# VHH binders against q9xw16, part 163

Target 1, 132 residues: q9xw16
Amino acid sequence: MSGWNAYIDTMTAAAPSIKRCAIVGAADGSVWARTEADNVFKASEEELKTFVALFNDVTQVPAKGADIEGVHYVVPRTEESLIFGKKENTGFFAVKTKSAVLIAVYEGPNEVAAQVRKAVESMQTYLNNAGY
Short names: E, the ipSAE of ESMFold2; O, the ipSAE of OpenDDE; V2, 0.75 times the mean of E and O plus 0.25 times the DockQ between their complexes.

## First folded at step 15 (VHH)

Design ma25 (framework vhh_7pa5_2; at its last look DockQ between E and O 0.19; V2 from the best seeds 0.00; counts 0 for: pae O 7.1 > 2, grease 26.2 > 24.2, placed apart)
Fold by ESMFold2-Fast, scan of step 15:
Structure ma25 (fold): chain B 132 residues (1-132), chain A 120 residues (1-120)
Amino acid sequence: as target 1 above (132 residues)
Amino acid sequence: QVQLVESGGGMVQPGGSLRLSCAASGFTFDDYAMSWVRRAPGKGPEWVSTISWSGDYTSYADSVKGRFTISRDNAKNTLYLQMNSLKPEDTALYYCARDIYEGSYPLDYWGQGTQVTVSS
């Protein structure tokens, strides 16, 4: 448990439809904080290292998709500093800051996706302003 | 219920400028990212630009990067697209859309759009 767990709690409180989330290092995918217990974010650090490297060229991602927690997601498009994916009724948002990548996995309709994006972006802005 | 009304299109010569507006109603505007999508004659829809709910993050298609600027005024429930250095290739119907994160371009747009024609 790190001091970074407070930020996980802030995101999940802002969007209760987040099932699992994590804050990881942008350079290496090292876990700074993640959801635990019944909502444990299961991705290995090897998977996360591969995932954060996708931000080196987001334009390549829609052609191949992305893997999180052993689940392959279709990535319909990417934006600068944002990768989002869909698989049936589940999805994720991943955003990059200067030194971190925030990943949130959710379940629900498009209204839920918008709320999750908002929560993740709020934290992205906060961390960028804090120098992270 | 959701209503998006585009305006500001017109005819301009190459190198000209236009500013498009989109008036949104029927939903909480500042809960959603918003996008501009265009459809050129004989072509499918092309994503142009997205702005986050707060306005802190913007993204642009390579074809318009450096020439177009997306912005929003959450107090007025209005989305904007400032288009500079317009080219004949920018000729299209322009739609604003609530970004619902389903596809390569958002499909949640309403109305007929606003026509932009760039010709000499």
Scores: ipSAE 0.569, ipTM 0.809, lowest interface PAE 1.8, mean pLDDT 88
Fold by OpenDDE, look of step 16:
Order: C-alpha cells, then structure tokens, then sequence
Structure ma25 (fold): chain B 132 residues (1-132), chain A 120 residues (1-120)
C-alpha cells in the first residue's frame, strides 16, 4: 500500500518531533506504512499484534504500560481510540481508526507532545472520514 | 507544594446537574493539561475528561459525552466540570488531576476528590 506512505509523510511533516511513525492494521498489526531510512520504525510483527490488541480494552493499559520497539512506556491514561505513553524525553501517540492504528514515536521536551497528538489525531479524523 | 482541591459535589436526582470546581495551587496551572477522573464504588479509577493547558482541546469518555463539559479559567487557576443529565452510574468520587499529556512527567497529582451521588 504505497499510498499510505503519503500519510506517514503528512504526519511527520506536521510534527517534526516525530522520530518514527507507522500505520498498521487494527486487526492484526500488519504494517501498511512506516518511516524508513534513518528513522525506520522497528517494532516487530509480534509486538504490533500485541500493541493493537490493547485497543480491545484500553482500561487496563495504564496499569501495564505499553511496549513499542522494545521500549516500555508509562501510559498515564487512555481513551477509547487513543493510547499514549511517556518515557523521559520520549513518548508515543497511538490512535485507532476504523481499520488502522497510527503510531507516532517522538522525542523532545514535553511541549512537543501537543503537536504530535494534533498530527496523529488530524490523520485519524481524515482516515475515518475516508472510510479507513 | 502542588495542591488540588475539588468542590461542588453532592447528591442529586437522576437528570439533575452539578458543577464541580478544582482549585489548583503550587504550580504553574497553565503549563499543564488537566483532567477529571472518577472512582465508583468497587471500581477502579475511570477517566472522565481532559482539557489542554490552553483550553483549545477537550476530550471526554464516551460515557459522559454530550452530558459533561470540561473547562478552565487559567486566570483563576481553576478547573471546572459541568455535569448535566446525571445518571446513577455517574455516582463516584470525582478527582481533579494534573495531567502529563502536555506537561509533566512522570508525576501527576490528584486531589482528595468530591463525592457525587446520583440517586432517586
């Protein structure tokens, strides 16, 4: 799905603090698109399968945290279609669409988080409206 | 010292309304997102609503969407939760919480809570 790469580019352009980004299938964690080259999104298939399954019951995620790319993040809270985590000066935002999960891993001061969230949620809205 | 003091709770009949307030002190209020969370008897904490530091962004649990409204007055260091069309299942201790969504890590702070009871 080469067309999905454009959405990766859109998110990373909207939030320069995003270091790595992926669009994966909500059902199985299959990678539809991801950042490449120097910023390769490195989560394994098994990890992504587990990660997307977190959206089946987000209420338990804060107690357990979330792992992405072998890194464990503290998850302060969750929403039905949003999981976000923190680890020092890094973090992630993951949002669920009808059929996909968008994951953005970012690095920087806490102030950048709002921009990252805005980027992924904007894409979430766009994709939902598009039927994805 | 970070302090969060909730108020405005009480007992109301189903369909009634309450407005909760949270007075914040001991930190720069407008540097942080703020949230309301609640804990019903026998249940774990449930996220209710969040508002960004500027108030530009708000989010709600599905269970309260359309009924609750979160707002803040940064000049007064106060967080609000307007609760309309209250239901018995809204009965809980409601906490104001400093959220780390836009700001602090890893710490968040909760108040002592204000009791909301919805009963006929």
Amino acid sequence: as target 1 above (132 residues)
Amino acid sequence: QVQLVESGGGMVQPGGSLRLSCAASGFTFDDYAMSWVRRAPGKGPEWVSTISWSGDYTSYADSVKGRFTISRDNAKNTLYLQMNSLKPEDTALYYCARDIYEGSYPLDYWGQGTQVTVSS
Scores: ipSAE 0.016, ipTM 0.267, lowest interface PAE 7.1, mean pLDDT 89
Fold by ESMFold2, look of step 16:
Structure ma25 (fold): chain B 132 residues (1-132), chain A 120 residues (1-120)
Amino acid sequence: as target 1 above (132 residues)
Amino acid sequence: QVQLVESGGGMVQPGGSLRLSCAASGFTFDDYAMSWVRRAPGKGPEWVSTISWSGDYTSYADSVKGRFTISRDNAKNTLYLQMNSLKPEDTALYYCARDIYEGSYPLDYWGQGTQVTVSS
């Protein structure tokens, strides 16, 4: 079985509008896996540490927005374990599991956002059930 | 083409219960998170609850936690809201909506709603 890269492949296959994604540690933002090559997920270690800390109080995130890969996103809403960011025709979904944060950056019209959320939440459920 | 039809509202005494239903058609129901929103007379819309596409993740406004339960049946394309321990302040038109992932309200359709009236 491939390590954590198989989960990256599962998410990108389920929602082709995902351009970049990553699985990072919820405590410190350490990268467990990410898209590579032409679509490398480029967030810095310090940026990821700041990003995963947003889940400590998601209610504050809509007022601030969120930064990932050096890009600032408006955050229209959050849920207890989900942050949705938007910038023009692009966006991200980030979801928290017991041990990890899954981040998917997508491009496309709003109708593809539902598919991206479904792909990310399916993996969220899988990892939570597996103890991650 | 997209239709969301609410039902199950009515008049009930404080402390009573109602179960709302929302019949969905014209789209792939299990691709979307679904929400309930309510509008009291003279007030703006208030988000009540959201359920993820699978039903695995739910969230609630503080005012309804512990009293309301959102659920869905993807085989029947139906969203539900079980409302227990109803209070006069729960009186409102209740709308269901699919999540469109835009703005602060995740709604892309407003039907006529179903009226819930809690009166002493």
Scores: ipSAE 0.132, ipTM 0.541, lowest interface PAE 6.2, mean pLDDT 86
ESMFold2 (binder alone), look of step 16: mean pLDDT 83; pTM 0.832

Design ma26 (framework vhh_7pa5_2)
Fold by ESMFold2-Fast, scan of step 15:
Structure ma26 (fold): chain B 132 residues (1-132), chain A 120 residues (1-120)
Amino acid sequence: as target 1 above (132 residues)
Amino acid sequence: QVQLVESGGGMVQPGGSLRLSCAASGFTFDDYAMSWVRRAPGKGPEWVSTISWSGEYTSYADSVKGRFTISRDNAKNTLYLQMNSLKPEDTALYYCARDIYEGSYPLDYWGQGTQVTVSS
């Protein structure tokens, strides 16, 4: 598969509670890499275009929530390059880099969420330093 | 350092109302979104409502939408939950939380909780 799959593997190794994840283009939501097989990331092209556009003004997101894989998540707050959401026992973290958006969907309690956030933010830092 | 103190719980009949308060200290209150989370007997934690740092944006669980109103007073470092049309299913220990989805460790940024019982 693409070289970008190695970054997916790195994130899931750092946070095994990530159930599905993807790296998509920040400009258009095009998929660069995603988890596959039983863990395939199931977002539509239209949904990803809509999702990455949320990073143009993250302050609007908590009022509306966010949709990923056809699931509507409550977004309690955002940071400049971070959107995260929760729906019962599922959640996600999404971070924007210079050229990409990383999306990780996890299942489990809040203790698991901290590990997932760290994995995603570490990859964000790495990719930004690499010029992505 | 971070301290959250809930109050305002109690016992009410179905259809009654309660207003919960959370007094925050040890951090810059108006820099953070705040949430209410509840734990019913025999269940795990359920997110109830969130309000943005400014108070401009709010979100609610489907189970409480239209009945509960979250608000904040940044000048007083206080979070509120106005609960109307209470149902037996709302019986739970209610927690005030900062960064509920941050998972900040080693500190849990949850208060001690305040008990709400809707019965009879």
Scores: ipSAE 0.000, ipTM 0.127, lowest interface PAE 15.0, mean pLDDT 81

Design ma27 (framework vhh_7pa5_2)
Fold by ESMFold2-Fast, scan of step 15:
Structure ma27 (fold): chain B 132 residues (1-132), chain A 120 residues (1-120)
Amino acid sequence: as target 1 above (132 residues)
Amino acid sequence: QVQLVESGGGMVQPGGSLRLSCAASGFTFDDYAMSWVRRAPGKGPEWVSTISWSGQYTSYADSVKGRFTISRDNAKNTLYLQMNSLKPEDTALYYCARDIYEGSYPLDYWGQGTQVTVSS
């Protein structure tokens, strides 16, 4: 909800290459918080419900790819709690915690991916330690 | 100048163990996830394992899960791969690689590789 907006601010401050991000419920894809205004994260709740279900079996994701904000991303590979995607100059990282999924969309060359992963993982670790 | 230097390979019989090391220099080691990638003679690269920048998250190829353990020491700028219960199909050149999450296997900068040979 509104209290979760502070975590969005923390994420975007940690890596300037993050353009849009959201924190959603792992069970249903319900939006807890997202970037707004000029940086609005514009995924529908139906799209997010489909997206979080990908974490039920990440091994199947590279064959199908993933849709975020109406954009189809190629998913080159996955890790146990991580899905990342690429589409030309855009990309995303999505990580699962105990009860949440964090999604960060970045734009720019591939060289920024490491910094985005670092910021997303820091938040993933923080939320897991906080019981989320 | 990014440099990765692998060591620890050798010859071992099936069921044996080896520990590989990768010494990194020329970049801020703890800003990057690191991976091990292997290439058997006549085959393309196969991703083996990845560890996040902090060491909190690891992932493994199904073929090595339960047998291999990836770890890192950020104070020493060193990546490790502990390989147990080695099989003949593990025979390959093993490379460490800096991961920028671009493709199906990490390929930013690869080291020179270290040879692992598992045979009777």
Scores: ipSAE 0.425, ipTM 0.720, lowest interface PAE 2.5, mean pLDDT 87

Design ma28 (framework vhh_7pa5_2)
Fold by ESMFold2-Fast, scan of step 15:
Order: structure tokens, then C-alpha cells, then sequence
Structure ma28 (fold): chain B 132 residues (1-132), chain A 120 residues (1-120)
């Protein structure tokens, strides 16, 4: 598990506006690593299992939105391996790799969102190339 | 200032091809995903394609899959849309847009658009 914490550190260093993030299994939503302490990612196992299942058909997600950490986000649109949501000044990006889903929750305007998207995509590319 | 300038539109017959370009300036181009959006006369905007900041990930509307290819050259701050096997239904004003992660259609820093007309 501790090996996966290094990837959390890499993402938060690349985009300091990430408030909380996690790397979870794509099949079951099991947590591989997450931010902790004052920045603990608080999603339940049931919520994560439901969330990763959204990637089975992302085209259905904008109609119903998505729940992360007990917060319901409006999902304006999706891409094949990307779900993002907005709730006023907060938002998230979730990207799917071969074996994992990376979830980053941030706070701030669209300039901040772009930086967070870049950080999670960089990690998505790295993990895919590493076979994850 | 932020600018997006589209070019490459024109008139073409069904089955023909066109390549659209979008020159971006005034912001760090490779920090943003970029999209193409089109608007046919009397209709609302229709999302066509998106490319990630790195170019590694692309997405297409079902109506254009297999016919259109989105690409970018970050060294030149330029976005492209290669359009093949054009149909009359592709006739529209095509806009380049910076993806701001709000709404179904990215509207931030839309250019002036470039007209594509497909007719015999």
C-alpha cells in the first residue's frame, strides 16, 4: 500500500489546489492510497464501489450526476475515461486507467480546474504505461 | 489577451475533406484540453471533439467517429480537425474552444468560427 502513497504525493505536488485525492481499484473501488490526516479522503467503500461502476457506461452519468464523499456533483459531460463534476467553487476529476481510478477533489476557479486535470491526466498516462 | 483564430473552412462536395486549424495565443496552450464545437443554421451548438492537454486522449461525437480526427501541436499553439468523408449534415460554423469543465459545451474563449459548407 505504501508504494501507492508516492503517487498521491506526486499529484498533490503537481497541483497544490487538490484538497483530497485517492487511487482506487477500477473493478471494486478498493482504496489503494488516499490523502490522510487533515486532508483525508472520506468516501465510503459502498460509495466508491458505486462510483467506479459509472465507468461501465459514462454516457449515462450526466443525467444522474455523481456522489463523492457524500456530496452530490453535477456532471456536465463525460469522456470515455474521464468523469468530472462541479458544485459551485468545488469540483472533481476522476480518470480510469487499466486497473485503477484516480479521484481528485479540488476547490477553486476554472484556472485551478485546468491545473488539476493536467495533474490527474499525467498520472493516468504514467500508470497506463506502467501496466496499471 | 486570449485569442483563438479558426481557419480552413470552405465549400466542399460530399465525400470531400477539409482540415481546420485554430491558432491560440495569450495563455499557456498545453495547460488546457481543447475542443471543436459546431453550430448548424437554426440549431444549437453541438460538441464535435475534445483532445487532452498532452494529446494522449481524444473523444468524438458519435456523428463524426471514424471520419474526423482531432490533433494538436503544442509547440505551435495550434489545434487541428481533419474532416474526411464530409456529409451535407456536417454543414455548420465550426468553433475552437478552451475546455473550462463547465456545461456540456466549452464556451471559454471561443473563436469567431470558420464556415464549412458541404453541398453538391
Amino acid sequence: as target 1 above (132 residues)
Amino acid sequence: QVQLVESGGGMVQPGGSLRLSCAASGFTFDDYAMSWVRRAPGKGPEWVSTISWSGHYTSYADSVKGRFTISRDNAKNTLYLQMNSLKPEDTALYYCARDIYEGSYPLDYWGQGTQVTVSS
Scores: ipSAE 0.113, ipTM 0.538, lowest interface PAE 5.5, mean pLDDT 86

Design ma29 (framework vhh_7pa5_2)
Fold by ESMFold2-Fast, scan of step 15:
Structure ma29 (fold): chain B 132 residues (1-132), chain A 120 residues (1-120)
Amino acid sequence: as target 1 above (132 residues)
Amino acid sequence: QVQLVESGGGMVQPGGSLRLSCAASGFTFDDYAMSWVRRAPGKGPEWVSTISWSGRYTSYADSVKGRFTISRDNAKNTLYLQMNSLKPEDTALYYCARDIYEGSYPLDYWGQGTQVTVSS
């Protein structure tokens, strides 16, 4: 958790429509940092372990969807190290780096989805360049 | 603010080809998936094709698979539809549309459309 909270703050400042987010270990889904209090990211480590395993073959994900915080999301498609989903007015973007998976859950109009995706992808690039 | 301007339509014989273009302005083009939708006289709108924001993923209606190719040039804010082996059934007004949430329906913006007529 040492210093990783700053990256959570950076993502939420870049895309204010992010309601909850987390940075977790790519190998095991262990939480490095997450939003707390009114914006607490509620996924269990068992759920996160299952979720990060989806990145072993992202092409299979659209057929089965993805579960985050006990919510089942329809995944319309994936791109390389990106999984994203939608359920009614809620959506998420998740990206894999060398060592981490970034997950951002948002609520709101579709116009904000692109901003959330850009924030998550920007952080993915930064962490990959930093060796994470 | 958001503008989409289609061009490249025209009249061709069956088996001919056309390339449609859509010039986008007023938004960050590479942040959005883009779609082509067509409307034939007396019919409702039919989705034709979608391309992801990066251009890496494409999808097509069964009626056009193997004949049409969607592409984009993010540096030029332009969407394309290459139409080969055209059939009379492809006769329609073709619209480009901004896909608000990557590969979903409904679409949020439509251009003026460009007419494609396939006849002998």
Scores: ipSAE 0.006, ipTM 0.318, lowest interface PAE 10.3, mean pLDDT 84

Design ma3 (framework vhh_7pa5_2)
Fold by ESMFold2-Fast, scan of step 15:
Structure ma3 (fold): chain B 132 residues (1-132), chain A 120 residues (1-120)
Amino acid sequence: as target 1 above (132 residues)
Amino acid sequence: QVQLVESGGGMVQPGGSLRLSCAASGFTFDDYTMSWVRRAPGKGPEWVSTISWSGSYTSYADSVKGRFTISRDNAKNTLYLQMNSLKPEDTALYYCARDIYEGSYPLDYWGQGTQVTVSS
């Protein structure tokens, strides 16, 4: 039976440009699963708690940006259940479900951003339908 | 070759309605988030609305929320903007844009635009 790591594997297989990702609790930022070893997602629990709280009012995020793994990202705009950011040749997409937040950090040209977004939104839909 | 062709603009009285369309070609439409952006005479571009690749998520500028509805038909490679309760301040050239993440507005291919004029 697959644990939460199987969903991480599914997302990274769908979008190979995802370098690191995690599934965390929407209420507290607790890590349910993350990439490990050479691709370890390095965000602290305190940083993740701060990050998931951004979904309480996404309209304020573009003015301040967002921090993931100690990196400050420019967030040019947000959508109700989506925050994305960019810094140089790296970026992220984060989506909220009923009880989780999915975060995917990618590296590469802007052309691959659409593939990464599609992968995280597909998983968001799946988890929402599964009651998460 | 990427192409975006807007249509449906026109002249309406305040309180009127218009439906804009954007026909997309030259790329896999259902892999991209799409946006509507407008530019009023003498002003910079203003983001209006966004719809995700699947159509599951939409967002709107505060100035149009409750009046405009964005939608898409992936089978027809077409993006739509239904505009209700139009105001004189909605007068602008409206652009369909493919959303590549960089900066505050879509920076990839923009269409030619379709003119919307709301005047009494």
Scores: ipSAE 0.000, ipTM 0.178, lowest interface PAE 15.5, mean pLDDT 82

Design ma30 (framework vhh_7pa5_2)
Fold by ESMFold2-Fast, scan of step 15:
Structure ma30 (fold): chain B 132 residues (1-132), chain A 120 residues (1-120)
Amino acid sequence: as target 1 above (132 residues)
Amino acid sequence: QVQLVESGGGMVQPGGSLRLSCAASGFTFDDYAMSWVRRAPGKGPEWVSTISWSGGYTSYADSVKGRFTISRDNAKNTLYLQMNSLKPEDTALYYCARDIYEGSYPLDYWGQGTQVTVSS
């Protein structure tokens, strides 16, 4: 396990509705850490490279949506450092820090989204303050 | 009972400023992101701005970037929108909304709106 897996564990403990998540490089989508085994985050490096490039201009994303793990998500809107998507009873939050992008895929009713957003934002803040 | 009560609207001339407030009650305010949404006469809703639960992250529609500032006071359960350099195009009913990240604008809100009119 890399040191970055500790951050994965922290996020999943804070929001149990997170089913899969990853921390990837903001420049290239390279995987720093991800959930494994029964909860393996299955996105390819090619898909992740495409995904992190969306943060270069988030205003274009709602028109096209986003693909994560081969699943196409509707992106209702974006914020400066946040892309979130919905697909049936699943969703994701992706946030950009200085050097990383955090992606959390969750399942459950919409009421759990607030908890997932808080967990992801808390980690985003921590990493930004740590210089990442 | 969830309630959101907007105030601070009024009539102002182009280039003027207004500060909107939203008093929240009936829920844990600092568990939710909060948004401002506006609706001009005869038009659908337009998302204006969002602030995260902690206040650490904000986002703005392109039409208001650099002119509007969203903020919150979690101790007072209050959301604010500081509106500077107002334009006639900003004339609308402004709604405070609790954001549960379900759609292109918040779906779960209880505010009645406060009218902003920008005219010379």
Scores: ipSAE 0.393, ipTM 0.692, lowest interface PAE 2.6, mean pLDDT 87

Design ma31 (framework vhh_7pa5_2; at its last look DockQ between E and O 0.12; V2 from the best seeds 0.00; counts 0 for: pae E 14.9 > 2, grease 25.6 > 24.2, placed apart)
Fold by ESMFold2, look of step 16:
Structure ma31 (fold): chain B 132 residues (1-132), chain A 120 residues (1-120)
Amino acid sequence: as target 1 above (132 residues)
Amino acid sequence: QVQLVESGGGMVQPGGSLRLSCAASGFTFDDYAMSWVRRAPGKGPEWVSTISWSGTYTSYADSVKGRFTISRDNAKNTLYLQMNSLKPEDTALYYCARDIYEGSYPLDYWGQGTQVTVSS
């Protein structure tokens, strides 16, 4: 078990609507930690490499959308270090730190999206301050 | 090109009913929440109601709760607003709008509107 699993647990505890999440390397999409067992985060290495490259220019992402776990999401807008995607009653938030990308896939009414965003942005701030 | 076309407006007496429709095209309709927004004479836009992508979650402005019902038919790419117990203050141009964030973020596309007039 990597030490990064504790950060997975922290995010899922802060926003219970998160169904799956992962911490991946910002340069190459390599998986540092992810939800496992009944809630396995299933994105392939190739998909994650493509996904993290979206942060090279987030302003181009709304025109393309984004794929994660084989699901295509519309991306309504982005912020400098944040991409969020939506499909039906599900969505994701992804945020970039100095070294990593945090990805959280959630399910539930749109009211819970703010909770999910707060959870991932809080972890983003913590990891950036810690040098990651 | 995203297109939203409202219909079903008209003149009704106070206490009457109307059903508005919004035909959507140019995008995957069931990937988006949808909203109704209205503009009364001399006022800016007022949010009326929102429905989630699947139709499972709905929300309403306090001024219309219990009188209006939002619904959608994803097979027909159509949004509806059933308006009952209409009041003169419901007189407005009614727009449907694509609502990606269910009322927390700017609506990104609007139709041309359909006029509802409630008068004796």
Scores: ipSAE 0.000, ipTM 0.135, lowest interface PAE 14.9, mean pLDDT 83
Fold by OpenDDE, look of step 16:
Structure ma31 (fold): chain B 132 residues (1-132), chain A 120 residues (1-120)
Amino acid sequence: as target 1 above (132 residues)
Amino acid sequence: QVQLVESGGGMVQPGGSLRLSCAASGFTFDDYAMSWVRRAPGKGPEWVSTISWSGTYTSYADSVKGRFTISRDNAKNTLYLQMNSLKPEDTALYYCARDIYEGSYPLDYWGQGTQVTVSS
């Protein structure tokens, strides 16, 4: 969906520390849009299918962590529509909308992380209001 | 310099209510999600509730769901926690915090805490 690329651009513009980003279907992990070129989001379809399924029971995720792009992240805690992970100076934020999961992988300190969360949550709110 | 100052704690009987406040300064308040955490005697820190930067999204520990309500006023740089139907198990030092996403609860991002005691 070419239209979804605009939302990727919006998030990456709002948080420059985002290295890779994707919008995927909440039901099956199908990729609707992703960063490409030098910042290709590399998660496989199988991986994304598994990842989006984490939102079915977020309470178990902290005990197991989460994998994105073949990288294992520690998940300190979860919220109903938010999963975030950390690995050294990298991390990810994943938020769930009505029909999508937004995933942003970033690199940087906590200050950067806050900006990333704000970016993805802003998009989450926008898409939810739009019915997505 | 990041500063978080909690207030509103006290002693109440079971079933009582308290409203905690957290005054934030030294950073852009509406850039950060804010959380309440508590530490009961002899226990480690326990996450209580989080609110997103805009206030759009809130989350709660199972132990406080339905009883506690987190809110914020970004114009006042203030975080709130309305605590209803308090139980003895809620007795703890309550902290407001930011930047809890490193996988730990660094004290540098907490206030000094406000004591909540629920006792008959």
Scores: ipSAE 0.436, ipTM 0.768, lowest interface PAE 1.3, mean pLDDT 92
Fold by ESMFold2-Fast, scan of step 15:
Structure ma31 (fold): chain B 132 residues (1-132), chain A 120 residues (1-120)
Amino acid sequence: as target 1 above (132 residues)
Amino acid sequence: QVQLVESGGGMVQPGGSLRLSCAASGFTFDDYAMSWVRRAPGKGPEWVSTISWSGTYTSYADSVKGRFTISRDNAKNTLYLQMNSLKPEDTALYYCARDIYEGSYPLDYWGQGTQVTVSS
């Protein structure tokens, strides 16, 4: 488990528009790794537990939205293993693997969202292939 | 200039099948997720399906799940939608779209559309 921070670094290097991100346990929202210091990911333990439970039925999420770091996001659409949200000039992508949820918060226009989506998918695929 | 050209639409009876194609040019195709969006006359756009940039992840609207299959060929810059067990409710113009995750359906570049009509 020591070294999970290297995966955070890989993802943020691939998509510089990512401001904060984390890798958390799918069952309980426990933090495996997150951005720290100047770009610390600030979600509470209770919020993360609630957030990962959204993946039990993603079809309910667009009606309610989602909360990350105390911020309420509109969720326009979900995909089977993906929740994405929007609030003004900020957005997030959250993807589920076998045992983890990756959350990336980014800032910028819609043009940068494709780059962020690509970065989180690359990590999602890597973790799934590694059995996580 | 981004160009998306759909083909493969037509008339089919309920229970029939069609395969739609979308030829993409003017951008790096494998940098983007791609989606199919449809619009029936007098209605707004409805998201149908998305495929990730690599082709590894796919997603479908509940109304088409189990009947439609999205796929892509990055070497040919082509997106596909295999439509089985077609219903009258599937009658619409079908658009290929580059997905930038803006809203409930893509609002970036759309093709001209291809008409699918399901009737007896």
Scores: ipSAE 0.560, ipTM 0.786, lowest interface PAE 1.6, mean pLDDT 88
ESMFold2 (binder alone), look of step 16: mean pLDDT 83; pTM 0.834

Design ma32 (framework vhh_7pa5_2)
Fold by ESMFold2-Fast, scan of step 15:
Structure ma32 (fold): chain B 132 residues (1-132), chain A 120 residues (1-120)
Amino acid sequence: as target 1 above (132 residues)
Amino acid sequence: QVQLVESGGGMVQPGGSLRLSCAASGFTFDDYAMSWVRRAPGKGPEWVSTISWSGSWTSYADSVKGRFTISRDNAKNTLYLQMNSLKPEDTALYYCARDIYEGSYPLDYWGQGTQVTVSS
């Protein structure tokens, strides 16, 4: 595996409440790295291709929601490079960089969501600064 | 105890400017996105603007885009709203709120509000 797994490790160390996460290509949704074993990120290639295409027009996403790992999430609102979703006690944050989309799935209340968002946005900043 | 205290409101003529501040305490300020929400007399709350935890992302309601600028100083635990080219329809109580990542209107913690009145 390439060095992309080090970024997964960095995110999960920063926010232990992340249950599963992945770094995928922004153009095609191809998986560059993901959590494995007990925390395997399970999204299909077709689902990820559909998901990354949502970043082409994030303003339409709240009306439709988003699917991650076969789970449909309500998307309350979006920001230019951020899609986040909620389903009961589960949620996700996804952010787009120049070349990648980072997706993190978590379980827990608003305090957990805040920690996960911070970790994901920190990694987004790092990757953008690295030219990704 | 989470506290949000707004200040900087006042009376101004159309076309004028005001700068609102929100002092936050009782939580780790730089872990949360923050929002400004306003309420005009007899109306429900209207979301105005949101800024991410780091300040790298901002978003604005269409009604204020190009006129208002949201910013934050994480070292001072303070949120700001610079309001330019004010219009009578901007008259409202302005609240800062901690973003709960739900809907267009954050409802987690709201301050007491600061009154902005735009009239001649």
Scores: ipSAE 0.011, ipTM 0.303, lowest interface PAE 9.5, mean pLDDT 84

